# Miniprotein binders against p81326: the designs that were tried, part 41

Target 1, 226 residues: p81326
Amino acid sequence: MLHFGGFIMEINHISKILEKEREEYIRNKVEEYLKQGFSKDDAVNKANQSWRTYIGHRIQDVIYNLLKKFLKDSGLKVTTDKALNNRNLPEELDKVKRLIAINYGEYLFLPDADVIVYKVENNDIKIIAIISVKNSFRERRFETTYWKLKLKESPVTSHIKVFLATPDKDNEISYKCPNGKPKKMRIILEYELDGIYFLKEDFEETEKAKHFGKIVEDIIEISKKL

## First folded at step 21 (miniprotein)

Design W138
Fold by OpenDDE base, fold request of step 22:
Structure W138 (fold): chain B 226 residues (1-226), chain A 83 residues (1-83)
Amino acid sequence: as target 1 above (226 residues)
Amino acid sequence: SEEEKKIEELLLKAIKLMWEALSLLDKGDYEEAIKKLEEAVKLLEEALKIAKELGNERLIKRVEQLLKDAKEMIEEIKEKLEE
């Protein structure tokens, strides 16, 4: 058992680690916005909004790099939507981009694909999984589900697993029925997605809802079936 | 205990540095990645010392694993730089 333990399990502390940066980040951003002529209240609000975006990118980056590291020995490759957002892509990434595209008739659009796992076999690219990273579920709660359903509609993309990775700091989806009250979002996300991976220990584990530490093994297993 | 809190603080700092190192590696900044990892190793070694003094086997194991990971990462980067 490739014990992907240790370092990958330390992802549990991502929220705590990154939150330590918040005060300094907010202070600096407030100062920046004040210099731009915003009021103090506006500057604070803008800084908080900026922080939410920033922290999301930081979490995504950590997840990307961890997956890249721990999937390397399996021969699997990892990229991001950001890397695909280029006019001049290497051939490999251009193929990846095309293989995750969703058809809207006259237009092709990419799903929200924070992390993309793929393999190269016989010069062919096979997309294995897309991981959506969400720090909070305040906005666009079912966006990942939408993309999963859209990917399922095409034989080109229907095989692609869609996972959600989240620290779920606010416990929005950590439990299905806390205190006997169903958490709609957890139930729907778990039902529609191929898996939910938590960047923490305190959650209700199910067949589809797992600790992030399991994602590497799961992806490798999926890869073997493709 | 205060000592356990100190260990945890050191671990959190080390983990952050290790994540930063991975990001730097992805960008091709190998030298800076090594520096981050070396700093992480230093923190982890301190944490390990404290953990051993406490006799906390769980913490020892946790720190040792991270230390191993950090050192392995350094070695991998160094090997790549020598090629």
Scores: ipSAE 0.820, ipTM 0.929, lowest interface PAE 0.5, mean pLDDT 93
Fold by ESMFold2, fold request of step 22:
Structure W138 (fold): chain B 226 residues (1-226), chain A 83 residues (1-83)
Amino acid sequence: as target 1 above (226 residues)
Amino acid sequence: SEEEKKIEELLLKAIKLMWEALSLLDKGDYEEAIKKLEEAVKLLEEALKIAKELGNERLIKRVEQLLKDAKEMIEEIKEKLEE
């Protein structure tokens, strides 16, 4: 604990801390939907779906702000896909957006990135990594691997590291072969992505699967090679 | 024990406040960020008192580091506010 001590390591408690908000959040949302004229059953279903979106955004915000804090002294900058979708982008962010965009012929789309790390040197912007944040793998199991594969297809984006950050509270990808059987989701995600960073301590560590506390050092090391 | 459960409750509340303070700082709400951090410091000071009464060196070191981090964040934000 002391070896890895400090504020960033408290990410281990993210699921416990945020789950305490659920009861009040659901109650308030049900009341809102009832006032909009939805039935009780529909209001409850909508509130539960709203919670899943809300908690995902809360985890993203924590990760974004932690990375921003701990990478700033290394000259690295951090932004989000939400910030890049704003209408009146500063020139710097507009360049970031263009440097991660994927070409589909007549169309240009951003990958599903939650957090983007980049550096600025002599007015030149270099994208270091994107981090996809997932609270659960019941839906969208392999979307992050799709975006990694698309980024690999162009020399402009092929250097970008693609990471997954997750509390994985239900142990969906924490171990490669639980009970002697290969866990397909863990095996494929680890194979295709550049790294998986767990927001807890109970997982099988490998060269690509690490605790989130290691992500700052890894990003700094990668940035020095670019 | 009951004391260890109290320390955990105080720590979880303080950690959440520190995360919220970073979010407020990102939005430019410096005074509100400082208020959140001052509340976190009070919770951490209470947790430290209990940890010292228990003589649990692991908890003492963890809480002392969090206190240091929170106080440093306060000073950093105050300097931004003066600029």
Scores: ipSAE 0.832, ipTM 0.930, lowest interface PAE 0.7, mean pLDDT 90
Fold by ESMFold2, fold request of step 22:
Structure W138 (fold): chain B 226 residues (1-226), chain A 83 residues (1-83)
Amino acid sequence: as target 1 above (226 residues)
Amino acid sequence: SEEEKKIEELLLKAIKLMWEALSLLDKGDYEEAIKKLEEAVKLLEEALKIAKELGNERLIKRVEQLLKDAKEMIEEIKEKLEE
């Protein structure tokens, strides 16, 4: 049993809350890079790049912790790609890592799987979904779709749902056909992924494009089918 | 309008504290997580008072639910701490 309209729905404020940190963060980082010997222009560029990485990680952390909280009572477990890259990995997480890894001949790589949801039944691990968290689509616009396609290539991973979670502050994918014309990014992402979950209210809702508040019930429903 | 801006600022601060508390809980920092949540509760109680003065029933229900959520999180963490 899940509640909507409560704490999880406050994700709508993620961009506003985190943006308040930007000015001080940039100022501190510029000072740091200047001390390292970078020019003013280079320090500013590096500070802005650092901010984009920082805010992406902050959004991922919020999503990870919310999913962990709201999926716990359904017996579902949540981890991150960061946790899976640690040395001396616990046996359970080592199995999770192996179950999502993509084989490239001599090499084994994790997909872009910021957050991973799985369950453990009778000492068996079943990967349910991965959630890629994107703050913006300036770089690597379709990386998540590439990983979905790679996961579909193997019967071992083809069942894994691939979701995108985004505040989409700049409205890059919020509407499918603005002005009656298809928006390529939104169309391709929605077609290829199993779902897009918006961290705001202002977007065009479809069967696959939903508010983040729906993700918990969707994951639970999927887990019952596996 | 000034009251509405005050409520918004209180809510945003409380929400951020609640997210931080979940992060602290994940790291096993239970006592610090409780402190963050207790601060959030104080902010939410202030916001609730202002919302009641405005008579905005939708806002009152939202703040009351958020307050309930924060207090439940505190109790859950205290139970884990006693284990």
Scores: ipSAE 0.824, ipTM 0.926, lowest interface PAE 0.7, mean pLDDT 89
Fold by ESMFold2, look of step 21:
Structure W138 (fold): chain B 226 residues (1-226), chain A 83 residues (1-83)
Amino acid sequence: as target 1 above (226 residues)
Amino acid sequence: SEEEKKIEELLLKAIKLMWEALSLLDKGDYEEAIKKLEEAVKLLEEALKIAKELGNERLIKRVEQLLKDAKEMIEEIKEKLEE
């Protein structure tokens, strides 16, 4: 087995790598929206919104593929919320979906679980962790903590670890206030979640707030106790 | 320095290719994944040559590890093709 700190740690540069695509992406999207009949100003605004959605999906895809690669030799499987929302699910994924669903009476909702890690033993599925990928905390800043609290309410889901993965480009939770105290949002997120994994090099590191490259070791360790 | 900026640019391009290769592997496009990884190896070898000339030990170690990772990924995909 090789140390998992090399290639996986390079995700710390994901914002810089993806930002180099922005100018071409925006130009192409503006052209597309202009062809659809939008004004120049509206096309630019829509292109910028499209970019934010694109980069979020792109980060999620990188996380999914890295986890799939680095967890495979430990017998752990990885899926996504998009895969679980397909109409004709394989039996294994249908079971994963049912094991993370939250009951609201006659309605079932999936938590905001961008990436899901699970294992299969003797035809039984055990959900290990869900990872929520967030670029910004401007609105819905505590959505991930809400889902952690809901999962804690049932003995079937209370063991599921809930992690936040974020580049935190705007430094909303990365650094202490000038008075030396952590920011209020950081305190709440760190307290309620099982871990925060930063997709950048510089931030206030703690036992629960780490570089993303540590997530593989953490997940493997957790899985051995389940 | 200008040389360090060039190494960084080569590394970022190589890393992106390695991520793309993982996405291709997930889709079963093994031959395309290998091509992406081979291009990444070429960029990493260029970056390593510059880093060695510069004498930057931390950068040399980083590039060597990435090169090892990329080459191992190529071998893993080739083994899957023989299955």
Scores: ipSAE 0.809, ipTM 0.923, lowest interface PAE 0.7, mean pLDDT 89
Fold by OpenDDE base, look of step 21:
Structure W138 (fold): chain B 226 residues (1-226), chain A 83 residues (1-83)
Amino acid sequence: as target 1 above (226 residues)
Amino acid sequence: SEEEKKIEELLLKAIKLMWEALSLLDKGDYEEAIKKLEEAVKLLEEALKIAKELGNERLIKRVEQLLKDAKEMIEEIKEKLEE
C-alpha cells in the first residue's frame, strides 16, 4: 500500500506557508516599481498583482512536484504546459503536446494544462489527466470547464480527465449550498469536471469533491482503465 | 500552548524546505536538495524533542512521519548519486 503518508497531507498548510512570504515580497516589488518611476499607488497595485501571479506559480510548482514524486513508483509521468512551450522538445514531450491539442479547424491550440499526467506503454503515450491549479476564482472562473468541454469533442482527447486543485482560501467553492443558497460556481465546476481536489480540510466532500490527498490514488486507478 | 506553537512553526519551516528540495531535484540540483532536506531533518528533530516533552502523541506521530519522509528522500537522492 503506497502509504501516501503524512507529507502529502501537509499540503493543507500551503496557503499559510506561502502567505508568510507576502509582506517581504510586496515590499521588495513596491521598491522595484518605485525605482522604475511608478507612483506609490501604482507600485502597490502592481506589486499585489505580481504577488497573485507569483503565489499561483508557487502552488502549481508544489503540486507538480508532489504528483511527480508520488506517481513515480506507479510508472506514471508528469509534465507541465511550460515544459511543452519549447521549440526543441524531446520526442516524448512532443507526442504529449500533440495528444492534448484541441482542433479549431485550421489551427491546433493547447488547453490550459498546469500539470499533465501520462503513461508510456509499448512506445505509445496515453494522456491520463490534466490538473488545473487555481489559488482563487476571481478571474476566469469557468476556464477549466471550457477546456474540459473542448477535450470531450474529440475522440482523441475525450478520455482525458480534467481535475481542479485549489486551496479555495476564500471559500468560493468549498460548499455547495451554504445557508441553503446554491453556490453556482461549485455546482457547475463539480458537474462539468471530473474532480475537484481541495488543499485544505474545511470543505463539503462529495463523490467528485475530495481532499488533494486522494488525487494520487484516483489517477492511478484511472490509469489502469486506459 | 507556546510550545505547541513552536512545534507548528518548526513543522511549517521543515515542510517548506522539503517542497524546495523537490523543486531542486526536478532541476537536477541534487546536492542543494540534500542540504535543504538535512536542514528540514534538524528542524523536525527539534520539534520531535519538544513534542515528546509535552507528551502530545498526535504531534509526535506527525513529526515522526515527516522525519521519516525527509530521511527517505535523502537516501533516495544519495542512491541516485552513486549510480
Scores: ipSAE 0.818, ipTM 0.928, lowest interface PAE 0.6, mean pLDDT 93
Fold by OpenDDE base, fold request of step 22:
Structure W138 (fold): chain B 226 residues (1-226), chain A 83 residues (1-83)
Amino acid sequence: as target 1 above (226 residues)
Amino acid sequence: SEEEKKIEELLLKAIKLMWEALSLLDKGDYEEAIKKLEEAVKLLEEALKIAKELGNERLIKRVEQLLKDAKEMIEEIKEKLEE
C-alpha cells in the first residue's frame, strides 16, 4: 500500500491555515474599495466576496499541487481548467481539452474541471478523473453532479471519474443523516459522483466518501484499468 | 500544553511554506521554492526539538515525517537545477 501518509494528510489544516490570512486580507480589501469610492458597507461586502473567491482559488491550488506531486511517480499528469483556457495550447493540452468536451449539438463546452488527471500512453491521452474543488456549498450545490451526468452521456467521456474535494467547514455534507434527518445534498452527491474527498477528519466515511489522503491511491487504481 | 500549542503553530507555518513551495515549483521558480522549504525545515527542526523534550511520540513522528518530506523536496529541486 503506497502509504501516501504524512504531508498529504496535513491537508486537514488547510481551512485553519488560510483563515489566519482572512483578517489582514479583508482589511486590505476594505481599504482598497474605500479608496475606490465605495461606502463602508459596500466595501465590507465586496471584501467578503473577494475573500470567498480568493480562498477557493488557494484551496484549489494546494490540491492541484499535491496531486501533481504525488501522482508524478505513477506517470500521471495533472492540469487545470485555467491552463486549458489558453489560446495557444500545447498539443497535449489541446487533446486533453477536446477529450473532456461535452456535446451540446452545434456547440462543445467544457465541464467545470478544477483539476484534471490524465495519462499519456503511446502518444494517446486518456482522461482519468476530474476533481471539483468546493470550499462551501452556498452556491451551485449540484453543479458537479450536472457535469458528471453530462460526461456519462457520451461514450467518449463516460469513463471519466468525477470527484468532489471539500473541507466542508460548515458540515453541509459531512454526514448523511445527522440527528436522524437526511442531508439531501450529501446523499445526492455521493450517489451521483464517483467519490467525495474530505479535507478534514470529522465526517461519515463510506465507500464513496473518503479522506482526501485516499484520492491518490484511488486515482492510480483507476488509471490501471483504463 | 503551551509547548504543544507552540509545536502546532510551527507545524502550521511549515505546512503553509511547503504548499507555497509547491506552487513556486509549478511556476518554475525553483530558487524561491528552495528558500521556502529551507525555512520550513528550520521550523520543523524547532518543533522536533520541543516534541522530543516533551516525549510526545505522536508529535515526534508527525514532525519527522514532514521534515523528511521537506528535505526530499529540496533534494529533488536541486537535482533538477543541476540537470
Scores: ipSAE 0.819, ipTM 0.929, lowest interface PAE 0.5, mean pLDDT 93

Design W139
Fold by OpenDDE base, last read:
Structure W139 (fold): chain B 226 residues (1-226), chain A 83 residues (1-83)
Amino acid sequence: as target 1 above (226 residues)
Amino acid sequence: SEEEKKIEELILKAIKLMWEALSLLDKGDYEEAIKKLEEAVKLLEEALKIAKELGNERLIKRVEQLLKDVKEMIEEIKEKLEE
């Protein structure tokens, strides 16, 4: 049992840890926007929007770094869609970028891929998994499923696993049928995606819905079959 | 208890520092990463002391595991710097 130690399990506290920064962040942003000439109400609204983006990036960064750390010994590599947006890419990353591209006839577009896990064997790159990181499901609820379905349509990308990682602070997808009422989002995401990994303890565990602590083992197992 | 809250606060601060250290490592800032990890060790050692005084076995085990993890991280970085 590659017991990835207590450190990875502490991801459960990511929302609590990062939310402690919120008050100071909002205060500073409000001040910034006021100096730019916005009204108090507009400044507050903009600050809140900025916070949502900021915290999302912070969560993504933590997940990226954890995966990078814990997958390193297995020989697996990790990158991000942001890294792939550069004009001048190293050969390896250029290949990664091409191997996740989706064909739209005259155009190739990249899926939303917050974290990309791949391996290099004999100078060949194999994409193993894409992890989408979401803090909330208020916007673009099924975007990750869209990308999964699109990747599945090509023999070049059909093998790529698509995972969702989320703290799900608002319990939007933590349970399938709370109080006997089906949660459409949870059911669809679990059905369409290869897995959902929760950055929390309080959720309904299934074959596809797991704690984030299991993602490393799952990815390693997938990599051995590829 | 108030002491348990203090332990939890120390743990959360240490974890944050560990995450920040990983980000710094990704950027190649090894010295600053080590500094953050060393600070995390200090926080966890304090947490461990309090947990032992309280006799809270759960918290003791949790903190000991984190101490092990953070020390291993420091060692790994030091080994890379010597290479």
Scores: ipSAE 0.816, ipTM 0.927, lowest interface PAE 0.5, mean pLDDT 93
Fold by ESMFold2, last read:
Structure W139 (fold): chain B 226 residues (1-226), chain A 83 residues (1-83)
Amino acid sequence: as target 1 above (226 residues)
Amino acid sequence: SEEEKKIEELILKAIKLMWEALSLLDKGDYEEAIKKLEEAVKLLEEALKIAKELGNERLIKRVEQLLKDVKEMIEEIKEKLEE
């Protein structure tokens, strides 16, 4: 068991920390859209949509950088879908891209893999895990499950672990049976995925639903078996 | 208490600076990353002082660990600069 500092555990406050940015962000975005000629109502709607995209990317960046920091001493490397969409890819990342691609007949597409963990051993690249980062489940509720199922369809990608990381601020998947009623989205996500890692303190913990601070240990243990 | 709220505010500001420093480090902005971490140290030192005045052992341990983490991050970045 590796010992990790308290810093990674502080991600449980990410929603509180980032929410402080919201008011200024919205004000600036409304001003930008008004200058582009949108009505006030349209500018506000667009600014709120922009905020949802922005906060998702902010959370993804925090997760990426934390994983990069805490996995490096174990010889594990981390990249993102953004980096893999760069047309001038280093050879290593080009191999990572090809190793996670999904076949749709004559077309080849990447899953929506926000953060990718891999290792390099003797010039071989082995994909360990894909982490999907979801701030909310208003739309794209089961997209992570879809990608897990697609990866399982091929022996080339079936070993890849698929994790979901989420603050789940609105408790959409925090509990399996709130008030005794099964929560469909939590039940299906937990059943199909290899793990759900919460960026908050209050949720129903199971063998697959854990605090984000456990993800590093889990990834390291998985990598030793590959 | 109001003093515990202030400690928490200082801690959260420091954590945000530490996340920003990691992002800067990833982009190769080592000196700016160190500046963010040094500011985080100052915030955490203030938080530690208040926590010790309160005798709040849980907050003292939390802040002491974060100070250790930040100082290790600074050392790691300085070593990378010397490469």
Scores: ipSAE 0.842, ipTM 0.936, lowest interface PAE 0.6, mean pLDDT 90
Fold by OpenDDE base, fold request of step 22:
Structure W139 (fold): chain B 226 residues (1-226), chain A 83 residues (1-83)
Amino acid sequence: as target 1 above (226 residues)
Amino acid sequence: SEEEKKIEELILKAIKLMWEALSLLDKGDYEEAIKKLEEAVKLLEEALKIAKELGNERLIKRVEQLLKDVKEMIEEIKEKLEE
């Protein structure tokens, strides 16, 4: 058992750790927006919006780096959509970008791919998985599902696993039927995606809904079948 | 207990530093990454000391594992710098 040690399990505290930065971040942003001529109320609102974006990026960065670290020994590589947003890409990343592209007739667009896991074999690139990272589900609740469905439509991308990683701070998808009431979002996401990985302990575990600590093993297993 | 809270605080600080170190490594800033990790080691060593004094086996195990992880990370970086 690749005992991915205690470090990966400590991801459970990501929300708590990062939320400690919120007060200072908000204060600084409010000051910045006030200097730009916004009202106090507008500055606060903008600061809160900025924080949501910021915290999302921070969580994504942590997940990216953890996956990069723990998949390294398996020979698997990790990149991000941000890394692919360059005009001059190394050949390898250019290939990765092309292999995740979705056809819309006249246009190719990339799915939201916060983290991309791939392998290089005999100079060929195989995309293994895309991990979407979501801190909250207030907006674009089924966006990841949309991309999964779109990827399934092409033989080029149909094999790509799509995972969701989330701390689910607001318990929007942690349980399927809390108090006998179905959580639509959990049910649909679990049904449509290849897996949901929680960055916390308090959730309903199923075959597809797992702790983030299992994602490395799952990805390695998938990679062996490709 | 207050002591357990202190241990937890130290652990959380160390974890944050470890995450920051990974980000720095990704950017190629190995020197700064090592500094962060060394700081994390200090925090975890303090946490371990307190945990041992309390006799809390769970916390001891948790901190020891993190210490192992962080030290391994440091070693990996040092090996890369020597090449």
Scores: ipSAE 0.818, ipTM 0.928, lowest interface PAE 0.5, mean pLDDT 93
Fold by OpenDDE base, last read:
Formats: sequence, C-alpha cells, structure tokens
Structure W139 (fold): chain B 226 residues (1-226), chain A 83 residues (1-83)
Amino acid sequence: as target 1 above (226 residues)
Amino acid sequence: SEEEKKIEELILKAIKLMWEALSLLDKGDYEEAIKKLEEAVKLLEEALKIAKELGNERLIKRVEQLLKDVKEMIEEIKEKLEE
C-alpha cells in the first residue's frame, strides 16, 4: 500500500494556509482598483471577487500537482482544461481534448475539467477521470452534474468518471441530513457524480463521499479496468 | 500551548513551500523547487526540535513523516537533474 498518507493528508489545511494570504491580497487589489479610478466600495467588491477567483485557482493548482505527483508511478498522466486551451497542442493533448469533447450538434464543447487523468497504451489514449475543483458552492452549484450527465450521453465519454474535490469550508455538502434536514446539494451531487472527495476530515463518509486521500487509489483502480 | 502553535505554524509554512515547489516543478524550474524544499526542511527540522522538547509524540510523528516526504522529493528531483 503506497502510504500516500503523510503529505496528502496535509491537504486538510489548504483553506487555512491560503486564507492567510487574503488580507494582504485584498489590500493590494483595493489599492490597484483605487488607482484605476474605482470608488472605495467598488474597489473592495472587486477585490473580494478577485480573491474568490484567485483562491479557486490556487486550490486547483495544488490538487493538480498532488495528483500529478502521486499518479506518476502508476504511469497515469494528468492535464488541465487550461492546458487544452491552446491552438498548438501536442498530439497527445489534442487527442485528450477530442476524447472529452461534448457534442452539441454543430458544435463541440469541452466540459469544465479542472483536472483530467488519462493513460496512454500503445499510442491509444483512454480518459479515466475528470476532477472538478470547487472551493465554494455559492455559484453554479450543479454545474459539475450537468457535465457528468452530458458525458454520460455519449458512448465515447460515458465511461469517464467525474469527481468533485472540495474543502467545503462552509459545510454545504459535508453532511446529507444534518439535524434531520436533507441537504439537497449533497444528495444530488453524490447521486449524479461518481465521487466527492473532501479536503477535510469533518464530513459524512459514504461509498461515494470520501477523503481526498482516497482519490489516488480509486483512480488507479479505475484505470486497471479500462 | 504557545510552543504547539509555533510548531503548527512551521508545519503550515513548510507545506505551503512544498506545494509551491510542486508548481515550480510543473513549470520546469527545478532549481527553485529544490530551494523551496530545502527551506521546508529547515522549518520542519525546527518544528521537530520543538516537538521533541515538548515530548509531543503526535507532532513528532507528523513532522517526521513530512521530513521524509520532503527529503524524498528533493532526491527525486536531483536524480532527474543527473539524467
């Protein structure tokens, strides 16, 4: 058992670590927006919005790099939707891009795919999983489920596992029925997705809802069946 | 305790550096990645010293594991640079 234990488990502190940067980040952004001619109130609002985007990207980057590191020995490869948004893609990434594309008749569009895990066997690419990273569920609560359902509609993409990774700082989906009241978002996400991985310890564990530390093993197992 | 808080802060700083190092590796900046990891080692060694002085076995184990992980990361990068 590759004890993925020590360094991966420290992911539980991602929110705490990154939030320490918030005050300085906000201050700097406010100053920037004031220099651009915005009012104080507008500058603060824009800075807060910028922070939400920034911290989301930082979390995604950490998850991407961790997966890349821990899947490497298994021969699995990792990329991102950002890397695929290039006009001049290497052949391998161009194939990956095509294999995750969703058909809308006259158009092909890519799902939101923060992290994409795939394998290469005899020059054939098999997409294993897409991981969506969400820091908060304030906006676009079911966007990941939409993409899962769309991927399921095609025999080309129906096998692709779709996972959600989140610190869920506000406990929006950590528990199914806290105080006897069903959490709609948790129930729907767990039902529609192939798994939810928490970057924290305080959550209700189920077959599909697991700690992030399990994601590497789960992906490797899936890869062996493809 | 104040010392336990200090240990935790050192650990958190080290973890941040380790994540930054991974990002640098992804960009092909191996030299800077090693520098970050070496800094993380220093922080963790300090944390370990304090944890041992306190006799806190939980923190000792946690820091020792992280030290192992970060040193392995450094070795892996060095091996790649020699190839």
Scores: ipSAE 0.817, ipTM 0.928, lowest interface PAE 0.5, mean pLDDT 93
Fold by ESMFold2, fold request of step 22:
Structure W139 (fold): chain B 226 residues (1-226), chain A 83 residues (1-83)
Amino acid sequence: as target 1 above (226 residues)
Amino acid sequence: SEEEKKIEELILKAIKLMWEALSLLDKGDYEEAIKKLEEAVKLLEEALKIAKELGNERLIKRVEQLLKDVKEMIEEIKEKLEE
């Protein structure tokens, strides 16, 4: 029904495209931190951390805008956790926020959801999916899995699909058994999540581990069942 | 080859411009989004010329599809401006 390929599939080159910015970015940031009085070692460390944050936000922005573009004609809407944290939310987004929030007794928290896909039918909002965008798995490797399990605990959120989108530049989850031994992180993430979408060409494809270009078709198919 | 590397560099730069245009469009900056896309068209037209000189059918098909995609994006944004 939708045409795959072309522009959306070029996301497989996102790491290569964005990496070309790194040298100048780091140089500029190091000089900025040196002027602020940091030592050379501290300036380099801070510049590298700044780069990781920057590139993570760039990848998230690309994913958000691609989904917004390709889901629009299917009546599906897309928002972000940043938009949901604004002080004065429109009523529609306030409802989206309430529909993904998790109750911890006296406290109410949003899951780790970088991008949220939803639809509006007859003044009712139905959350379709959340997409967690991970550039690397340095810390809290199973955070997305935790949020999927929490969402399954309530009838209000149990239908929400939880996806992981990642370039996985260091091949931390690209293969199930890279040396004949099961890769725990890949196995658990694939088992617990509804899908893993890779922003690169070279990975072990399965029913749940797919090229990112497939995500639009998958989301549309899921939305038809709701 | 060196020519294929140049084609790839032009394609990747155009793709980056197309992503930037979508971000600008989301912020309501339609004129700057169109400027980015028009620059992407120029890069893709250069890539297509080189690919045709090489006779590289795979790269020709890829660039032709991207040219179609970027021109559709430009038309969509112009339609939004008329509304």
Scores: ipSAE 0.845, ipTM 0.937, lowest interface PAE 0.6, mean pLDDT 90
Fold by ESMFold2, look of step 21:
Structure W139 (fold): chain B 226 residues (1-226), chain A 83 residues (1-83)
Amino acid sequence: as target 1 above (226 residues)
Amino acid sequence: SEEEKKIEELILKAIKLMWEALSLLDKGDYEEAIKKLEEAVKLLEEALKIAKELGNERLIKRVEQLLKDVKEMIEEIKEKLEE
C-alpha cells in the first residue's frame, strides 16, 4: 500500500552510477601506492582491491539508507554491523547485538550482518532480518549461508531471515543453469538463504531471487508474522 | 539516440543526489539534504522536458515518478526542520 515505485527501483543502476567514480579513484590510489614504493603492477593491483572494498561500503550505505527510509512508517528500525561494534552502545542497540550474536564457548561473534532490520514492541526487541551485501564472490562466497545455518541452530534466532543483496556484475549467481550446467553457487545460495535480492535488472527471477525493490514488502510481510 | 542518453545521464545524476540526501538525513544535515534534493529536481525537470519533446512515454513516466518522490522527500525534511 505504501508507495514504493520509482526511486527504490533505481538501485538497479547502482553499479553504473558508482562506476563513474572508479577511474579517478584508481588513479589517485595508484599514485598513493607508487609514492609508498610499490611497483606499478603492485600499485594497480592494490588500487583495484581498495576500490572493491570502497564500492562495497558505498553499496551497503545506499541499502541501509533506503531501508531506513522505506521501513520507518511500518514501525521497523534498521542498523548496521558497524554501528553494533561501537564501544558505547545505546541500550536498544546493545539488545540488538545480543540477540544476533552466536556463542562459541568462550567466544561471541556477530554473523555476517551488514544491515539488520528489527522492531521494538513494549521495550522488547525482535530481529526480523539480516542482509549481507556482496559486491563480488571472489572470497567468502558461502559465508552468508554458514551464518544462516548457525542462526537456525537456536530457537532464539531461528526465525531471523537471512538475505543476500548483490549487483552480481560478473553474473556469478545470476542464472541457475547457464549453458545447461547447474551453477553450484547460485543453487546453494538460493536453497539455503531466505532470499537473494539483485541490484540489477538482468538475472533469473525465482520465488527467492528477486529485484531488490521487492525487499521492503517482503520484510513488512515477515514482520507481521512475528 | 543521443537525446535519450542525455536524459539517462540526468536521471542517474539525480538518483545519486537522492542517495546522498538520505545519507545526509541520517547524519542530521537536513538543510544540506534539501539542497541536494533541489538540485535533483532541476536535473529531473530538464530530463522531463527533453523526454516530452521526444515523446518517449517510458522515460516520461519514469521521470514523473522520480519527481514525485523527490518532492515528497523535500516536504518530509521541511516538516522535520520546522519542528
Scores: ipSAE 0.835, ipTM 0.935, lowest interface PAE 0.6, mean pLDDT 90

